# VHH binders against q8cch2, part 13

Target 1, 325 residues: q8cch2
Amino acid sequence: RFCGSLVSRTFSFHVSWRMEDPLFRLDLGWPKNSEYFTGATFCVAVDSLNGLVYVAQRGDNIPKVLVFSEDGYFLRAWNYTVDTPHGMFVSGTPFEQSVWITDVGSGPYGHTVKKYNSLGDLVQVLGTPGKKGTGLNPLQFDNPAELYVDDTGEMYIVDGDGGLNNRLVKLSQDFMILWLRGENGTGPAKFNIPHSVTLDAVGRVWVADRGNKRLQVFDKDTGEWLGAWDNCFTEEGPSAVRFTPDGKYLIVAQLNLSRLSVLLAPPSGSIGDCSVVSTIQLADQVLPHLLEVDRKTGAVYVAEIGAKQIQKYIPWHSRTPAFGA

## First folded at step 4 (VHH)

Design s18 (framework vhh_7ubx_2)
Fold by ESMFold2-Fast, scan of step 4:
Structure s18 (fold): chain B 325 residues (1-325), chain A 124 residues (1-124)
Amino acid sequence: as target 1 above (325 residues)
Amino acid sequence: QVQLVESGGGLVQPGGSLRLSCAASGFTFSRYAMTWVRQAPGKGPEWIATISSGGDTMRDDSTKGRFTISRDNAKNTLYLQMTSLKPEDTALYYCAREGIYDYKTGTYTLSDVRGPGTQVTVSS
């Protein structure tokens, strides 16, 4: 994390040893306005319905949230009530999209999961700003890492980017706890730095259990533990996990290896063992942290804290126009 | 009535093998993850292995190469196959059903369904 911030912005084009893999290619023309990446870029979220890409970055006296078009143009920026962003997700209806941001650290807005409208106005706060905790009534956080919001508005939060909590929390649309899994540990449904969370196409919740060097899988309705994958992560745990829109593949980041892996999704039923389909090796200083997949286009956006940029990868047979293609 | 009953324990020599069984009744066994836990004299409970409803397993690293968890949903039975047994494996072994979320405590507990255990003694 820290050493990656030493990467010169003048070398932003030297981010990958291989610009293409069998399934994806780098969009060299995205974004058009990389000069707005003035801090370490920690997370990215996509509004596929309106063609917007949200980027959150850290640093003093800089805009914390940047908004780009899917074609790479800078549109606007804001920093209201955002201190130390970590994870981000766009949810809502086609008529009203919202941006959720997890905020970490000891600042006045830390230890929260906050909802913003498209203009950057704060509309909901989960947790207590500036106060970490383990409590459930009200729900408290200690360095919440990421969230995922289902099309129904049900929410999945992993709370534990190095904090006291090591748990997965499911909330209803009105923010009531539906189920909770986890405590610090190595056994099933126990976590060490749960860092990323996503859903697959068949009702399973996938958690990047980074400190335990594995992915864990849960039933979305009950929270029942369904299985885990550790065989692909012997060198380094996963920092991010997302499914491709067709549900065939998982995209995973391993931060300290500067590597992205494409994994074969398991069928319904048994989780089985992890199988690597392809790998994208980035330069050592790039440090991919979190990533997001555009549900409409299949494009993969990667937040690279060392390179201080977002890179866009496009499926080889994408029909969506892209600059630099 | 929901119940778990372990069997298959006993005295075995070091290097020997045992297969423990856990018979489940009173619930739809095939829809729950199941766990084996052991407790040695004077020590707290130690997790050994879990098997999901779909058959995926997770095992403690210290016993992973010697112990295998499996299930037979047609017989409502959970198994633990133990090989290369050591004196340090001496413990009461019990099975447990994946817990229920308790909103007040904010955690899953195994207190609703746990067996009485079967004693395994590894001695020459």
Scores: ipSAE 0.226, ipTM 0.663, lowest interface PAE 5.6, mean pLDDT 86

Design s19 (framework vhh_7ubx_2)
Fold by ESMFold2-Fast, scan of step 4:
Structure s19 (fold): chain B 325 residues (1-325), chain A 124 residues (1-124)
Amino acid sequence: as target 1 above (325 residues)
Amino acid sequence: QVQLVESGGGLVQPGGSLRLSCAASGFTFSRYAMTWVRQAPGKGPEWIATISSGGDTMRDDSTKGRFTISRDNAKNTLYLQMTSLKPEDTALYYCAREGIYDYKTGTYRLFDYRGPGTQVTVSS
């Protein structure tokens, strides 16, 4: 039912206000199996090396993690040790990719950041399952929102999505705290619902400080505050932030405005002010929440909690290889 | 070891201007974001402005039209230029460097690396 489900998804769930985007276009051929989106789709992560797309969704008596090919075919699903998924990130070597999931549930697996292998086996737990907290030894979480893992295995976690913690934590590859910034507030290096975290090409950590309607920027090695952008977010804060693989642009989502924007990356040095390059206005009720960029292709996958789907945007000038080649 | 010393405060009439200075020593000043905070008698501390190592600034909305933060890394000095001063600006002004995570103790040090402050009084 590829044709029928694709047509219904395109016209029933999502309609872009703009037929033409100078940087990105909707891939109408992805996914092939949208019928597996049975719950609210909260996050997406990409294994660029093995061509896999991971989707996490919420709902009772449904599979929590779905695995698709980059070509849009459903492959498998997991249900184990995932309570209420919020953010996801794929990391590892070309031979041993793993998926990290932040869990914000009030159930037995919540308030954790968990690592799974490609088969869905749990291999690492950070935090105390089922117990929220502010502690640093051992590290505790309260609604951890998202994480980013760099190529060295160092990781950046924003905690949290409406919890008592409002902080950015950097961990070493062996999970020791290297630096930490943040508490609840509106001042620099203070957060209100730090919702998304990413790294740029020049060693800066970017945080979507959603409740404060801004992006904040930090030095990845020291945790020092480098600047902030609020001028693009006067109506609503960003829920997601990612860089394009070439490092030239940021892609941000604004959830309740159902909007995606492409922003110009600042040069090395000062952060300055935000500049919008392109905007995609989605249909009302789509609600783009978190997104991920395929580091190999530049494709953008958007988790849309209101539309209960993942949509794939491809660079306007890119080509996909022949299907099944 | 870390030392911050403010100067430039005093009595000024409403509508007047002052420039506060903060001399830093005992750390590599150019690598840290620096902050101005004020505290009026009987009130909690109020953040005014922060400047990054690269010169990017964030300022409190209530004062940002009248106050400008700047730094001189060669002199290890932080500045606050205040214009159009109002009686409500009367407070002890101090500069600060925020705390850091201490990997040796396994704790986040939320610590006021701040000077003794310089008094600003706005009165006729």
Scores: ipSAE 0.544, ipTM 0.816, lowest interface PAE 2.1, mean pLDDT 86

Design s20 (framework vhh_7ubx_2)
Fold by ESMFold2-Fast, scan of step 4:
Structure s20 (fold): chain B 325 residues (1-325), chain A 124 residues (1-124)
Amino acid sequence: as target 1 above (325 residues)
Amino acid sequence: QVQLVESGGGLVQPGGSLRLSCAASGFTFSRYAMTWVRQAPGKGPEWIATISSGGDTMRDDSTKGRFTISRDNAKNTLYLQMTSLKPEDTALYYCAREGIYDYKTGTYEYFDYRGPGTQVTVSS
């Protein structure tokens, strides 16, 4: 097959030559309202049921949370009780979807993991607003980086993004600690800046152990350490990790390398070694931070801190065959 | 009721080899990641290697070229194969089970159980 280099561009800031991934293509028409990206875009979350894309950005006197349609149209924004967003996740029932946001730093809402309804009303606060801590009763945070909520409502939180905590916490639907792992270190189940967390299709929790330049894997029910991947991250650790909806691939960001990688999912039963399927090299100033996968469409949304934008990648494998419908 | 018992230590010359064993009882050994830790006189405990229930391993960079961790789930036994031993490997070696969160106290211990250890002495 012919696989030539394709030219893609960022419409808001710069034009750059980038290789298009054989499994994904950039949607050049998304978003329609990029003028609302007025701050550093740190995270993105997707409501696949309602076709909504949530974006959180940092900056003074700007809208902190933006809501777009999956087609790229700006719908609404809200600002209340969000100081310094870092990670974000959409969860809920078919009747009511909610947005969780991790908030970091020394502001009055920092060191928290907060739940908002679709209208932007604050529904739940975990942690103590404005107060960092290591405590477990009540649970405290120090720069919580990201969370993942499974379909049962159980939560996985990585704490922290450069704080004193280096841990993975599992909570029940009622916010009781079910298990936790981690302290600062290089050994198994120890972390240095646990930055991103996700689940695979077979009950494993994956953590981007950014400072240790690896992914670590845990049993979701017990918190047992199952393995780690470091061989793909010798130059820089992963800042984000997500699975494609078919469970076949992982999408990983390496922020300072300005790179996205598609990795092959591990075989059943073992973690083994990391295998790179493809790589998307972005311009040096783009800096992909966190990303999200639309569970319905397979689209990948990437929050680019340096470029101050969200970019949407669409899977090639979702396309109709060239020879027929 | 949980019991870990190490064996296989002893005196060995520099450049020599030893195989340590850890016999486990009182829990479902095959479901836990297991760890080897050493403690030299006057030093804190130092992690050496861990093996998951599925056989995936992680080893400390300073020893991973010389030490291999393995397990036999049918025998409830953990092993550490040590080669090219150096005087600085002299320590008490013990095996440990993964820690658990205690929901009553709100505390977490990295190792919830460890054995009494087996002494390794590397000297000419």
Scores: ipSAE 0.539, ipTM 0.819, lowest interface PAE 2.2, mean pLDDT 87

Design s21 (framework vhh_7ubx_2)
Fold by ESMFold2-Fast, scan of step 4:
Structure s21 (fold): chain B 325 residues (1-325), chain A 124 residues (1-124)
Amino acid sequence: as target 1 above (325 residues)
Amino acid sequence: QVQLVESGGGLVQPGGSLRLSCAASGFTFSRYAMTWVRQAPGKGPEWIATISSGGDTMRDDSTKGRFTISRDNAKNTLYLQMTSLKPEDTALYYCAREGIYDYSTGTYSRMDVRGPGTQVTVSS
């Protein structure tokens, strides 16, 4: 057990020789209550307005969703209607934040994307609980991997953590399909295990096309394919992708390499090629899976399925306001 | 009115080069991603390369060292530069406009407009 803790706290990083300082440091004091990580921690989501960190873990007879403060204190847990969590995202108005959870596998709540209030009450279900499918009316899922909800309430879902659909779906606030892209394949707008989805500052949707070892980029309004990055992922595909709040960097995880990379955001007008600013090499078998960025602080939370923990990385000089300014 | 027309194919010896052109008309060319596809005799269609509206490219691994896709939005023209041609490159080459999801029919179309193709024959 001590070896597991040592492994999870060991890392090295490399930055460009032109950089004066590292971009991030590990917060060794977070969380305060790591004893609640009793299962494999698959995803993390942040309520920046209320200073809450949601963690989902897998395992029998354990709480599936844990709620921590941004300072690392355990607050509460719940597991009603959560079976096999995979991805998670916090969205809502300033007065009413909600957490969305994707649920995968053959359990009674699998193949769904579910919305919960802050107390863990189920308020919306997309998909058919326990039944996988390809159907569009009603919309069905086959192992939905992750979602992103923009400030207008429009939703972007990647459906394919080992399922057959391999697609990106955009939904309106009323859960109507606005556009859909994808099928299994290696060509443009085709996916093999679309695993993570996010938006940049200029209206582009970024998908971690894990099995194809690339990121793909789409116009958020039309679903038009805009480009892809594969040059940073020759050894392994990205499992997670997020932008820093200032839009300057992308943070990606490569699961089996136990690695995090900080990438330079593309120049205006084109996607171009991937440029690595720094890498964080975690100890072997830590296995970073999905991650989330706190939009207020710029802190990065990483769900590590092998180490059964969440690690928090904070921007260097995090006490200086304006990481994102 | 909406159409794509390929040109530049022909007979070439192994090791040779060809530049294919695809002239687009009847739509706002600069707003669409464009693709090159080939079909060899007795085989299914094989995707070669796609170029986005912004000029970013994606290419098939088997040909990406020898083939380059590009576009000229002022001329409404798509190009495929082929080098070090091999007998296995013998095929009908056609261009296509990338399709989009049609919500009204519930179907996704990969190519909503396609040209008739230009024949490339690599011989001897």
Scores: ipSAE 0.011, ipTM 0.534, lowest interface PAE 9.0, mean pLDDT 86

Design s22 (framework vhh_7ubx_2)
Fold by ESMFold2-Fast, scan of step 4:
Structure s22 (fold): chain B 325 residues (1-325), chain A 124 residues (1-124)
Amino acid sequence: as target 1 above (325 residues)
Amino acid sequence: QVQLVESGGGLVQPGGSLRLSCAASGFTFSRYAMTWVRQAPGKGPEWIATISSGGDTMRDDSTKGRFTISRDNAKNTLYLQMTSLKPEDTALYYCAREGIYDYSTGTYPYWDSRGPGTQVTVSS
């Protein structure tokens, strides 16, 4: 079906399946060098301070990490000590940015969370390379899925993507365990494939509890369970979760539906129930796995393992950035 | 010292109702998630419901249509309203405070404190 909408002083017509106006538009011009996507693209991370986009892909004899400008130009690649990337996060200052990568599977660098400088040099390893485990001293992983690093350098890691641990770990900036939640299960603070982790603007940790078809929410300082959302995920669990820079919305990927959902952020003090504001239906079989939001521009980068690509979605009126983060 | 004291249990006929209470002291009750757990004779503990500090709840599917968890932070009290009680609901019911990570042992208990429980018996 068709609907007309006023997008400026003139009238424009847009196609809508559900009578919904889209909040985001696909940037068809990004990237400029898609020929470098030679493997399945599993994750994306953004250095919004320097305008860089990091992409990790899987495959033998190909570069594992690709670096693009925010305008879509390929800049460089590395393959140092990265075997089977799963999740990725950029942290640091404009003068000293770092890229964290979770590495999964049976490879010699697997079951680790590794920190690289902007040139691809390995500067820190958490976990034991090539060896999965449940231990806490030293901390071990079993297919760590994703991490989030806050501005203080405190880290939140979900472990993992099909492993046995099914836990959320908070680390200090010097990598000591501050709190831990989780084991395999369906009850509160228990997980089945905790796949993605992020923070909101009011000190809450959000986990995509993919196998349980829900998001779970925790206090960042205590690890206290604060609530859960399952009512938006009856068909498919969330594989990725991020907040828009203004804190108003969550963007969630549902891999097997090739769909992104834009959800209303809950008010302070209560989690309540999930409310869908908008839905972005991706092309068939693209399989959105993980995504990242540029905190400066509000652009959404989506890693699509089936399509072997990253797609960039821009807030509709982004010429003057609506989010200003 | 953390203390949790349950009350409100008793003998009730099938189809009846009970309201359980848990009086908390020795900690800032309003800052913790609280849980109701039951244990039937010869069985392990079964989670029933949890309520967050902000009032958000999660309930076991087998009881969620019949049991409601709530809290009164001004009274430091946790409640479980039970309706349409069945013989299989017969158990010792106790409240628990969410556990915390113990760095010295490297373990996370499901709860670090629980009450002695209140007996619920559903029988004709």
Scores: ipSAE 0.548, ipTM 0.823, lowest interface PAE 2.2, mean pLDDT 87

Design s23 (framework vhh_7ubx_2)
Fold by ESMFold2-Fast, scan of step 4:
Structure s23 (fold): chain B 325 residues (1-325), chain A 124 residues (1-124)
Amino acid sequence: as target 1 above (325 residues)
Amino acid sequence: QVQLVESGGGLVQPGGSLRLSCAASGFTFSRYAMTWVRQAPGKGPEWIATISSGGDTMRDDSTKGRFTISRDNAKNTLYLQMTSLKPEDTALYYCAREGIYDYSSGTYKWSDVRGPGTQVTVSS
């Protein structure tokens, strides 16, 4: 890599699977332009319809948002109105995709959830820029960790990454609060660092309740608490959660263990107990933080803050189709 | 009208067992998570256990080895099976329905419906 320093970069090639259950393999050819990872890479989002991968990184005097092709080529960068990115999600139509970024900085852009168009122009700001808070009218944030936008445009936001709030907020496409759950605590529907949020195929919202070492599950329409999984997280809580496109599996990261796990999705009805199908042990200090699944290909992109990189894992398809289209 | 009514409390000796019941009416019981909470004299309320609409349970670590929460949706009834009771389990035990988001106040209301409670006294 011609524009980067090999000495200042960390790349993890030390990966182990349970060999009897391999579902994914590392794409060693992605990205082609890793020299642009000049800061700590905190989140990744995928525009599966246009074949784009968005990466947000932290650091002074560097581009905060990088845009790559799904084939690994660097295309462009944004360095506008983003202070300290944490979570990211791509939503919209093939003709008009937008990227949402949560910002946890103490600067003028912090404590916000911001929408950018494909050109990097700021289109929408939720929260009060530079001011943390607990207020609901207008809605305020305190270190918003991540969001998920469904195909209807309804939004699910987890707030916060170590902040005063410990909430899951559902918004309409017009940004009105539809329901809200959570306060600091260990009981049901209480959170300690709600860090990641996603939806399954059967109307359930899944939250990585990182500090409480569990996933919690809610009805997407009512916010009713449906259950929790803690039996897979006794050593450390989940930092990220996503479903595979077929809805069959969850992909979860455990940051300080440098581990990724593939979990079996529960059927309709009870949530039950967590079942691990496959794991991948990354090298020490890789620190997988947040991840995203390409809804078209089933590829998994992992933001690794310690390794300062994004790694791409692709479905193996060896004997039985794992998932993907 | 939405109502919850607890029963099954009483005086029991240390090491004994009790089964508390909570009869629900006025709402679709099977669609709500349900909770048991206790309050000892001069203390704040303490969460004991919650059971989801689908039957998944969460229990407080200090009591989960001795207490089991269950439900019978056909009877609209919530249960708490208590074993190996100790004097420190003496409290008023409340049944509660999971809260809802209150649009009028703009806040989430935890335990939006509670019963009057049933007294459990553990003494020799």
Scores: ipSAE 0.200, ipTM 0.653, lowest interface PAE 5.6, mean pLDDT 86

